VH-VL binders against Rusticyanin (rus). Designs and how they scored, part 12

Target 1, 147 residues: Rusticyanin (rus), of Acidithiobacillus ferridurans (p0c918)
Amino acid sequence: TWKEATLPQVKAMLEKDTGKVSGDTVTYSGKTVHVVAAAVLPGFPFPSFEVHDKKNPTLEIPAGATVDVTFINTNKGFGHSFDITKKGPPYAVMPVIDPIVAGTGFSPVPKDGKFGYTDFTWHPTAGTYYYVCQIPGHAATGMFGKI

## First folded at step 4 (VH-VL)

Design n08 (framework fv_daclizumab)
Fold by ESMFold2-Fast, scan of step 4:
Structure n08 (fold): chain C 147 residues (1-147), chain A 118 residues (1-118), chain B 106 residues (1-106)
Amino acid sequence: as target 1 above (147 residues)
Amino acid sequence: QVQLVQSGAEVKKPGSSVKVSCKASGYTFTNYYMHWVRQAPGQGLEWIGYINPSGGYTEYNQKFKDKATITADESTNTAYMELSSLRSEDTAVYYCARSFWGDAFDYWGQGTLVTVSS
Amino acid sequence: DIQMTQSPSTLSASVGDRVTITCSASSSISYMHWYQQKPGKAPKLLIYDASSLESGVPARFSGSGSGTEFTLTISSLQPDDFATYYCQQWSSYPLTFGQGTKVEVK
């Protein structure tokens, strides 16, 4: 279920991401990894994901790690999702991306200075994955990244 | 105690470049964006852009995208702004200021006067 | 770009006066801040998020407003308050400032 956060709480959550930035890649280490992703941080283009204030970065996660994901929708006026799939781009506008191996489902639309967020835990096998937004058209227009 | 200390005044010829520094202390440098704002003599404030030192992400005012390059060095807690192809209209005091997204600029550097004269 | 227009551009006031400065945005904004600047010095934060008083700023300063119309009020002007005041939005890039309001003696 989606929880609500104020702006100071969102900032605190963004700081809990355990990754390290290098270019357009965020690299994680350890047996437990915490990924904190936002949908359209103020000033970033619609639609996009941000991790460590990088637009749609590649995420490098150690094989066998437990991945704790926090997803926050900061995009006023719009809902988004953060869903993980093995299906790579290009993405069609209308068909829902299938299969989804882990994810959040659709967020509420931010209102009254409150931002919806949710957490999930993912236990990946080795391989290439993508994080995508399942709102029709969003992944097709660039709202995705590589894992 | 938060402090932003900028490099000293510069006098430059048209067509040259200048690099201004802003050294931060008293807080975790990577927890805040560093912005650059200019003010021409007797004029108002104009936002140039920012850098997030944590990842190096930059955002620019489109007007300055071909003029300003903002960088940061985490090892020295210093942000830089380089201005290229200087013109007389670039004569201004340049300020660094910290914030996080949506927040106000709570601390400002003292300003660096860049004079472009021919 | 969001244009921020302040009114008045200049006002003359006496110590003890109530001073009101207005800031109008060309579109609805979410984050709005007010700064004070004295000659030869960097701007200083006064009010953040339209109405929150920055720590260390005297209680005579207050902010209000939402959407496109915002106001900064100084309830009883002091000698230290003769300065130029700027509003600033962070709803979209580029970030923009008002043109400034100069509060002059007398």
Scores: ipSAE 0.012, ipTM 0.572, lowest interface PAE 8.8, mean pLDDT 87

Design n09 (framework fv_daclizumab)
Fold by ESMFold2-Fast, scan of step 4:
Structure n09 (fold): chain C 147 residues (1-147), chain A 118 residues (1-118), chain B 106 residues (1-106)
Amino acid sequence: as target 1 above (147 residues)
Amino acid sequence: QVQLVQSGAEVKKPGSSVKVSCKASGYTFTRYYMHWVRQAPGQGLEWIGYINPSGDSTEYNQKFKDKATITADESTNTAYMELSSLRSEDTAVYYCARGWYDSSFDYWGQGTLVTVSS
Amino acid sequence: DIQMTQSPSTLSASVGDRVTITCSASSSISYMHWYQQKPGKAPKLLIYEASSLESGVPARFSGSGSGTEFTLTISSLQPDDFATYYCQQYDSYPYTFGQGTKVEVK
């Protein structure tokens, strides 16, 4: 279910991400990792994900780790999702990307200075994955990253 | 304030073409899709297609692929829909509508009645 | 194509009534919206993404549902609410609307 956060609460949640930045990659370690992703619109024209202040970074997660994901929509005027798939780019505008192995579903649009967020737990098998926004057109125009 | 203003009503003969305009104001034109939807008299809504003005990419309902052509002019913030080979069955009110990326149509033009009669 | 079927096609109601309109999709969908249309006017967005109330829409309107069955509820019908209501899916191309539900005076 989606919860609401104020901007100071969003900032506190972003600090929970346990990854380390190296170039355009965020690398995680340990048996349990915490990924905190935000949907943002830094510089038009296209929305993107931000993890550790990086736009659509590659996430490197240890094999066998339990992944706790927090996703926050801070992009005023737009709904977004954070959904994980084995299907790589390019992405069509329609239909929706399938299969989805874990994810949030669509967020509410930010309202009244509040931002929607939700949590989920993912137990990946070894392999290459992608995180995508399932809003039609978003992944097709670049709103995705590699895991 | 967001507004979509469409061109006036048209009366056309079978076999002719018509081009309907939709002038946008009050927002950044290239940030949103522009959709076209029609409604025959006394009937429901039927989606025709859209354009993404930022790259001029288009998508069409397959039923309208060879009938409708959707374009946009970013310099005037105007979207257009041209219908070719008009038949009496094309008589309808045609709406432009602004779509979020989730294809919810939050603002609509006032509609343009296209009447096709011999 | 995904077919959207609304029930009932026509509903007679009085001011103050609780009104419920149903929209059924021919296959499971994640994404649908509700619109209101008054005679001679363009449709107006009421509910997006099944349950989110559009800005400026009165709180008496609400949406719920998932999968193939979606519901629009008006908790206490007002004179301004006599109109035709449409559901719309965008889960797959082409986008399709329901046939409409006309809410008229009893």
Scores: ipSAE 0.005, ipTM 0.505, lowest interface PAE 13.6, mean pLDDT 84

Design n10 (framework fv_daclizumab)
Fold by ESMFold2-Fast, scan of step 4:
Structure n10 (fold): chain C 147 residues (1-147), chain A 118 residues (1-118), chain B 106 residues (1-106)
Amino acid sequence: as target 1 above (147 residues)
Amino acid sequence: QVQLVQSGAEVKKPGSSVKVSCKASGYSFTSYYMHWVRQAPGQGLEWIGYIHPSGGSTEYNQKFKDKATITADESTNTAYMELSSLRSEDTAVYYCAREYFGSAFDYWGQGTLVTVSS
Amino acid sequence: DIQMTQSPSTLSASVGDRVTITCSASDSISWMHWYQQKPGKAPKLLIYDASSLESGVPARFSGSGSGTEFTLTISSLQPDDFATYYCQQYNTYPWTFGQGTKVEVK
């Protein structure tokens, strides 16, 4: 279920990320955390994710937290996804990465000044995870980060 | 209120260089692409290139790749375009323009006339 | 490069007239915009993505078209509308503009 947002709404959503930047890491605290991720924010390279204005940062989430994720596709001309896996790099060009433990599926391509976004809730067990884009070739060329 | 304010008119000799500034206010400077477009007297619009200030990422029209250098200073919210090896055909009004997410140029500077004459 | 060609280059009209300006792309495109420019002023965005009216632009302006043929229409020309109009493609680098259509008083 993808929804549409205008540019001012996208900017407002980006400010709802509850993390704190520490170098190339975004650190979260508390029992409920809100991660807001974008696909290719203006000025960032294709393909990449941005969290808290950082390219593909490592996300540090406290054990036992409930994770509310908002994912916004801001990349004109392309669809993307934000999917969570225990499978680390390297990633093949195709097929899609499996298994996926939580995620969005494929976004619409932005058009008419509107950007697709969706929300999901994730209840991780302790461990190392990765967030990836499942569009063929994207994770293989760097569209992923560590959790 | 979004404003883009450009530096004043310049008169330059052939072979010299010029640096035009574009100071942004009323929005997050690092969140939008800044483009440069020129217009020779009595002529149409021609795209030169852009910069995104957060990372310094640039793209140029191939025609201007060896002539224009686009930079940005986040501390002053100012974008710059330097033109080198000026020739009479570089005489034009140069505009900075902000890119909206829809790829349209929604706000423009007032323009800077650069005149190249001997 | 994608070439954008406007017609007519100059158009004479009277207040109250319906004015139609055409923009032709050398290749099929999905994204294009229209701008208005008055003498001594910077261009102003009128229509984005072929048919979306920019905020603050009067409803007498409209855009239509797809593929290679695009049209800007002013349903009832006002004195403030005598200007030069430009189309622009945002499909492929480098971004290119049409040569302009000057709407002048008859």
Scores: ipSAE 0.006, ipTM 0.539, lowest interface PAE 9.7, mean pLDDT 85

Design n11 (framework fv_brolucizumab)
Fold by ESMFold2-Fast, scan of step 4:
Structure n11 (fold): chain C 147 residues (1-147), chain A 117 residues (1-117), chain B 110 residues (1-110)
Amino acid sequence: as target 1 above (147 residues)
Amino acid sequence: EVQLVESGGGLVQPGGSLRLSCTASGFTVSSNYYMTWVRQAPGKGLEWVGFIYSGGSTYYATWAKGRFTISRDNSKNTLYLQMNSLRAEDTAVYYCARGDYFSFDYWGQGTLVTVSS
Amino acid sequence: EIVMTQSPSTLSASVGDRVIITCQASQSIYSWLAWYQQKPGKAPKLLIYDASSLESGVPSRFSGSGSGAEFTLTISSLQPDDFATYYCQQYWSYSSTPLTFGQGTKLTVL
C-alpha cells in the first residue's frame, strides 16, 4: 500500500538513509541498512533516482545485511517504481524487467503537495544487482543504478 | 479467470470520432499491468496503437499520436481508446491486451471499426 | 523504428513436419522478442516470450531461439491445430514506436 507525505516529511525521510557518500558511490555498513530513494527529487533530472543526494549512485551493501528500502515518488506528473533485479543494462523500452528480486511496484502520481511512498525489506545474497524503474522507457533512458 | 471484453466498434465516416471500451475481469487494470491496443486491418498484420502503464502514463505509435488517446476508469475496471479524425486507413479490428512479464498474455476478441467513404 | 521481417511470408507443410519460421530485426533487440499464434477470426495467443521462454499452457513442440537480430520459431512435429498465422514482436526499441510486429507467416496445409 502507498502512503502519502508532505515535502517536509519527505525531507525528514531522506535524512534516514544510513549510507556514506564517496564519489558516485554510497556505501552502507552494519547488519541492517536503510536505503532511502526518491524519484526525480527537486533539483535532479527526469528520469533519475536520487539516493543520499546523488543521481543514480552505485550502492555498496554488506553481504548478508537486511536492507530496509523506502521509496518516495517526488516527480510531479509521473509515476515511477523502484525494483531490484540481477539483470544489468541495457534495458528494453517496453516490457517489465524480469525477474525482479524485490521492489515497490508502480507509485501513484503526486498531487496536491503530497508524495507517495512505500517501504519494503530485502535480504540480498552476495552478488551484483541493479535498481530500476519499470515504467516503460525509464530504465532504458537511464533510470537505474548498480548495487 | 482473466477476461478482456471489447465494445464500441462500428461504422463511421472519414473525419469522425469513435470511442472503444475494454472491460477487464479477473484482475485490476490499475495494478501492475500494462494495457495495450493493437489493431489489424482486413487481411493485414498486427499494428501496435498505444500503451498505458499501471500508473496511468501513455505511449503511442507515431501515426496515432495526436489522434488517438488511451485512458481508463479504475472504478469500472475499463480501458478506453478515443479515436479522432478517422481515416479509411484506420479500418481494422481493434484488440486490447494485458501486458505481464515481457509480453501480452491475454487478449480481448476484438471489435471492428469501419471507416467508410 | 525497428522493422521486423519474417520469412517465409507463407509456408505449406504436412502434419508431422518440422516447421521453422524466421524473424529478423533491423537492429539488435537482444532477446526482447515474443511469438504469437493467430487463427482466423480469433485474437492472437502468446506462445513464446523473451525469445525462448515457453508461455504456460503452450505445447512443448513449440520452441524459440535466437538473440541479437535473428530469431526462429520451431514446431517440432506439426499438428492440425497449428495451421495458423504466426507473428514475432520486438519490445526493445528506443524510438517513439517501442513495440513492432513482423508482417506474419501464414502456415497452410500442403
Scores: ipSAE 0.000, ipTM 0.493, lowest interface PAE 16.6, mean pLDDT 84

Design n12 (framework fv_brolucizumab)
Fold by ESMFold2-Fast, scan of step 4:
Structure n12 (fold): chain C 147 residues (1-147), chain A 118 residues (1-118), chain B 110 residues (1-110)
Amino acid sequence: as target 1 above (147 residues)
Amino acid sequence: EVQLVESGGGLVQPGGSLRLSCTASGFTVSRNYYMTWVRQAPGKGLEWVGFIYSGGYTYYATWAKGRFTISRDNSKNTLYLQMNSLRAEDTAVYYCARDYWGSAFDYWGQGTLVTVSS
Amino acid sequence: EIVMTQSPSTLSASVGDRVIITCQASQSISSYLAWYQQKPGKAPKLLIYDASSLESGVPSRFSGSGSGAEFTLTISSLQPDDFATYYCQQYNSYSGYPLTFGQGTKLTVL
């Protein structure tokens, strides 16, 4: 279920990401990590994810970590999703990307200064994953990143 | 105290180039701040030039694309506006301002005058 | 691009008057609108953000209202230091990007 946040609350949530930026990669440490992702954060191109001030960065997560993900839709006028898959690009416009191993489903559209957000916990096995938006065409046009 | 201080303005010939600087003090740009340039021609209204987010992404007014470039040096907490192929129509006071996530501009510098004239 | 139109372009009023300035967007911008005050020779100062939220340090005689495409700035009891030009600005980032300002309303205090 999606919750609502004001802009100052979104600001506070983005600062809780525990990663560290190096180039186009955000690297996480420890046995529990917090990933905070935003859909089309103001200043970022449509469509894209933002993590730690980076567009669609590669996320490096330690083997065996518990991953707490917060996803916030900051894109006025559009819905998005944050879903994790082992399937790599390229992505077709249709069909839907599957299998999805964890994720949010579709967000509400931001309205009246309120932004939808949700949390989930993911326990990855070792390997390569991708985070994608399931809105038709979005992953196909670049709304994805590597884990 | 939060301050933004512009510098680099002056007289330049048409076709010339000029780089403006804006030094921030009292805050470090976070994920929630964009740095923006806004200009105002003498006796005219405010006109947005462009902005840069902390991740380095830039957006420009249509008329500014290809001629003006916004950049940032986070180690110096300084914003730049590189202006090329200047025209008489670019004569204006240029302000830098802090923008809360593409929203309101809560702090402004004092402005720096750019005059493009023969 | 979203065009912001202010009305009136110029206004003269007496101290103590209620002053209303209107801002109209060419398309809906929800509540993503700010108001600024600019005194001659000075940088603009933020008065109101998100259509109706008063910025810290701004006198309570200033208020904003509206949503969608029509917005108003009200000064409930005009003071001599309210002589200024007032600007509205939209920041609806998904529609009508880039950021745009109204043309300004010049307020002369009699």
Scores: ipSAE 0.070, ipTM 0.663, lowest interface PAE 6.0, mean pLDDT 85

Design n13 (framework fv_fezakinumab)
Fold by ESMFold2-Fast, scan of step 4:
Structure n13 (fold): chain C 147 residues (1-147), chain A 118 residues (1-118), chain B 111 residues (1-111)
Amino acid sequence: as target 1 above (147 residues)
Amino acid sequence: QVQLVQSGAEVKKPGASVKVSCKASGYTFTRYYMHWVRQAPGQGLEWVGWINPNSGYTFYAQKFRGRVTMTRDTSISTAYMELSRLRSDDTAVYYCARDYWGSGFDYWGRGTLVTVSS
Amino acid sequence: QAVLTQPPSVSGAPGQRVTISCTGSSSNIGADYDVHWYQQLPGTAPKLLIYDNSNRPSGVPDRFSGSKSGTSASLAITGLQAEDEADYYCQSYDSSLSGYVFGGGTQLTVL
């Protein structure tokens, strides 16, 4: 289920990401990893994901880690999703990207100063993954990153 | 502490250009859109446009298109608004203001008075 | 000419309640864009007073409240004080103009 957060709560949640930034890569360590991703933070282009104030960064996660993901839609006027797939780019506008191995589904559109967020836990096997937005056209126009 | 510090008052002749600066401090400059709003003496607030300091992308109110140019310098966290072909009715206090994640403008500069007179 | 309509003035005595209306149209408030309110004390820059219809920034007293219904919004001030004497502006986004719009402003006089 989607939960609601105010702007100060969103800012506090963004601080909980456990990764470390190097260039365009966010590197995680430990047996439990917390990824906090936002859809279109202020100052970032539509459409994009942000992790650690980086646009669509590559996420490096240790083999065998448990990944706790928090996804927050900060983009007024638009719904988004954060879904993980083994299918790499390029992405078509339609049909929807499949298979999806873990994810959020479609967020509510932000309204009345409230932003939708949700959490999920993912247990990846070793390999290359991508995080994508399933809203038609978003991944096709660049709303994705590599894991 | 978030601060937006604007350049000082300007007096210009009709037909001239003016460039107002807005230096940001106390936050990550590239994370918030910057708006420009003007207010003629004794009048209300009028939105001029915004700049995305990260990308440099701008959007201007229709009334000002062709006369206004917004830029920024990320190395000194400063936004600029240049208004050309000045007319007497451009006399106003020009404010820079930070976009609060699409939830209004949460911090404002003190304003720069631009007087256009012969 | 302002896009959002406010009364040019309102007045009240200390301790009273006043309300300031902000009337829009189907391209702004009626399209469910949020309404924000600003207080401008004489000789100062505007200050964000209410954001996203009804939320108060840190430091704004709970005497100030906002509401929105249909194509209109209202700012309510209870327990009116002398220091509330200021100009008040509503603001929203307009899809037909693709830009931010303000009300004409309301001058509040504390009698």
Scores: ipSAE 0.065, ipTM 0.677, lowest interface PAE 5.4, mean pLDDT 88

Design n14 (framework fv_daxdilimab)
Fold by ESMFold2-Fast, scan of step 4:
Structure n14 (fold): chain C 147 residues (1-147), chain A 118 residues (1-118), chain B 110 residues (1-110)
Amino acid sequence: as target 1 above (147 residues)
Amino acid sequence: QVQLQQSGAEVKKPGASVKVSCKASGYTFTSYGISWVRQAPGQGLEWMGWISAYSGRTNYAQKLQGRVTMTIDTSTSTAYMELRSLRSDDTAVYYCARDWYGDYFDYWGRGTLVTVSS
Amino acid sequence: QSALTQPASVSGSPGQSITISCTGTSSDVGDYNYVSWYQQHPGKAPKLMIYDVSNRPSGVSNRFSGSKSGNTASLTISGLQAEDEADYYCSSYTYSSTWVFGGGTKVTVL
């Protein structure tokens, strides 16, 4: 289920991400990893994901970690999703990307200064994954990143 | 109380640059954006661009792309707007305003008059 | 040019209601419900009167109300008072992540 946050609460949630930035990569360590991703933070292009103030960064997660993901939709006027797949780009506009191994499903559209967010836990096997938005056309036009 | 304090009036020659400051107080600076809006004498409001105090990312009006630069200094809670290659039609009152990430400006500075004269 | 179209002037007598229109396109006002209205007295900075089409900030009189139909947003001032004489501007966020303003409407209280 989706919860609501004000912009100051969004900023506080973004600061809970446990990763460390190096270039366009965010690297995580430890047995439990906390990823906080936003959709189209102010100043970032539509459509895009942001982690640690980086557009669509590569996320490096240690083998065997438990991954707690928080996803926040900050894009006024649009819904988004944060879904994890083994399928790499390029992505078609339709049909939807499948298979999805973990994710949020579609967010509400932000309104009244409130932004929807939700949490999920993911237990990855070793390998390469991608995070994508399932709104038609978004992944096809660049709304994805590598894990 | 939210306040945006702008630097004082300036007179510049054509071709010069001007840098206007906007010091924020009374709120968490990095939780909002700052837009710059200008108004030529007797004319309407014109949006110039925007900077996120959270991310430092900027977005400029197409007409001003290449002539304007917006920056922040989080240690002093201050936003800056620099406009280069000044022309007589850049004479205007320049406002900074706090924005709610995508639709409105809830607090405005008092404005800085920039006069471009030969 | 102004990106959003407003009438140049609107007038009324004390106690009357007046309405100011703000017309854009589907890429700003139409499909994006993020319209705000600003009041500006001569020599002063603009003041936020309405945000998100119809919401009032604390301290703004309930005589001011906002609405939207299609590509046109409207500001209505009921119970018109002398102090309402000012310029009014609409603004909208756009799908290209920019803001645009209307040309402004001078409200005259007769």
Scores: ipSAE 0.007, ipTM 0.594, lowest interface PAE 8.7, mean pLDDT 85

Design n15 (framework fv_zimberelimab)
Fold by ESMFold2-Fast, scan of step 4:
Structure n15 (fold): chain C 147 residues (1-147), chain A 118 residues (1-118), chain B 110 residues (1-110)
Amino acid sequence: as target 1 above (147 residues)
Amino acid sequence: QLQLQESGPGLVKPSETLTLTCTVSGGSISSSDYYWVWIRQPPGKGLEWIGSIYYSGSTYYNPSLKSRVTVSVDTSKNQFSLKLNSVAATDTALYYCARGDWFEFDYWGQGTLVTVSS
Amino acid sequence: QSALTQPASVSGSPGQSITISCTGTSSDVGYYNYVSWYQQHPGKAPELMIYEVSNRPSGVSDRFSGSKSGNTASLTISGLQAEDEADYYCSSWTSSSTLVFGGGTKLTVL
């Protein structure tokens, strides 16, 4: 379920991501990896995900790793989700993108200086995945990345 | 009590860059609830939105000014700033900084008059 | 982007009600419920009077009310008082991701 964080707590959580940046890709290694993603608004009306200050980066995760995901919504005025699917783009304007293999569901809208965050654990098999926001229109307008 | 105060030169020469700073006191610019906004008003004319910034550094600009405008934030000083390049006489205006609760501006600075002349 | 259309001036006597219109298009006033109204006294910064079409900030008199019909938003001031004499501006978000203001209306109180 969703918890609330202050800005200093958000900054501390962002430092927990175990990936290494190389160009437009964040590469993870080891048996357990920690992905920390934030929902941000780089240009209204088109929100995006950020990992290590990279907009919608490709995430490279070892097959069979245990993936601990933390998702934080820092986007003023909007709820978001971080959901993992095998379905690739392009995405229609849909209430739900099916099938979802793991994810957060919809976040609260930030208010009173607090940001909603939640955690989940995912055990991927080998293959190509995508992380998407399921708010209608968001994935269709670019709020997704490749895994 | 939240207060915003504009500062910068009252006179700028044509073709130069105008730099204005807004100092926020009585509240934090590092707030997830608010944007920080620049608005101007040429003499005898109405209000014109210049741009807005979120404390993360995300910016939104008036398309008519986007090629000449940069808005930046300095959370350590609780300030945000406007740079307007290649100024002309038509940039003469009162410049306001304000706090935006999304699309409405609830706290305004007193405004600073900038005259562009040689 | 096009500026919103307001009458240049409106006048009234103390105790009367007046209405100021703000006309846009189906891609701004007609599309979003993000219409705000500002009051500006001579030599002073604007003050927010109405936001999101009809909401009043804390401290704003209930003599001020906002509404919208189609592409036209309206600010109504009831029980007009001398201190209401000011310029009034409307604003709206647009589908072009910009904020536009009306040209302003000068309210004169007898």
Scores: ipSAE 0.006, ipTM 0.567, lowest interface PAE 9.7, mean pLDDT 84

Design n16 (framework fv_iratumumab)
Fold by ESMFold2-Fast, scan of step 4:
Structure n16 (fold): chain C 147 residues (1-147), chain A 117 residues (1-117), chain B 107 residues (1-107)
Amino acid sequence: as target 1 above (147 residues)
Amino acid sequence: QVQLQQWGAGLLKPSETLSLTCAVYGGSLSGYYWSWIRQPPGKGLEWIGDIDHRGSTNYNPSLKSRVTISVDTSKNQFSLKLNSVTAADTAVYYCARGSDFWGMDVWGQGSLVTVSS
Amino acid sequence: DIQMTQSPTSLSASVGDRVTITCRASQGIYSWLTWYQQKPEKAPKSLIYGASSLQSGVPSRFSGSGSGTDFTLTISSLQPEDFATYYCQQYFSYPPTFGQGTRLEIK
C-alpha cells in the first residue's frame, strides 16, 4: 500500500538509509539493513534510481541479512517501480522483466507536492541480483542497478 | 582531487557547430552528472545540459533542438555540440561536475566562444 | 522554469562589514539551493549547497539560510578577497536555474 510524503518528509526518509558509500557502491552491514531508494530524486536524471545520494549504485548486502526497503517516487509526471530480479542486463523495452523476487509494483504518479512511498522486507539468498523499474523502456534505458 | 580541463573551437561563423570537450582527471565519471553551463559577456549563468557515465542526457528546453552532449568513458571525457550557432551563442562555456545533493562543485577553466560574421 | 531573483543587484561594503545577499525562488524549492562566488575571468566556485551546508575549504564567515522560497547568503566579516559576484542556483527541478547575480564592490 502506497503512503504519501511531502518533500521534507522524503528528505528525512533518505537519511534513514544505513549504507556507506565508496565510489559507485553502497555497502551495508549488520543483520538488518535499511535501503532507501528514490525514483528520479530532485536533480537526478530521468530515468534513474537514487540510493544514498548515488545514481543507480551497486548495493553490497551481507549474506543472510534482512533487507528493509523503502521506495519513494519523487518523479513528477511518471510512475515507477522498484523490483528485484536475478535477470541481469541488457533489458528489452518489452516484455515485462520476469521473474521478480521482491518489489513494490507500480507507484502512483506524484501530484500536488505529494510523493508515493512504500516499504517491503526482503530476505535474500547469496547471489547477484538487480533492482529494476518495470515501466516499459525504463530499465532498457538505464533505470537499474546491481546488488 | 578532481580536476576538469576543457578545449575546443573558439571562433565560429553563424550557422556553424560549436564543439567543446571536457576531460576529467583524478576521479571516475561514475556517480555524477557532467554539466555544461554558459555565460554570455556581462550576463549571468545559463545551464545547457548534463550527461552521466551511461550516456543519459538532460537538456535545457531552450536549447534542446540544437544541443547534443556525449560521453566517452574510455577517455574519461564528455563533449558538447551546439549546432546552428548565432551571435547570441557568444559566451564563456564551462564544464562542471554535478550532484543532486551538492550542486556543481568542480568546474573547468572555461572556454570563450565567439560567434561573428 | 523556476525563476531565481537576487537582491540587491549590486552593493558596496567595507572590509569588516556584515553583508547579506538574498535570493527568492518563484516557487517552493525546499532546500535545493547552491550559492556560488565568481571572481573576474574565473569559473564560479561553489560556496554552499543544500541552502546551508558549507563546501569543504570555504571560510566559516560564509553562511547560508532559508528554505522554501526565501534564502540568504551572509558574510559575517567581509575580507578583501570576498569582493566578487555571487549567484544562487536552484536544483530542485530541471532545468537548474541561476539568479542574475549580486556584484559586491569595495566602498
Scores: ipSAE 0.021, ipTM 0.489, lowest interface PAE 6.3, mean pLDDT 87

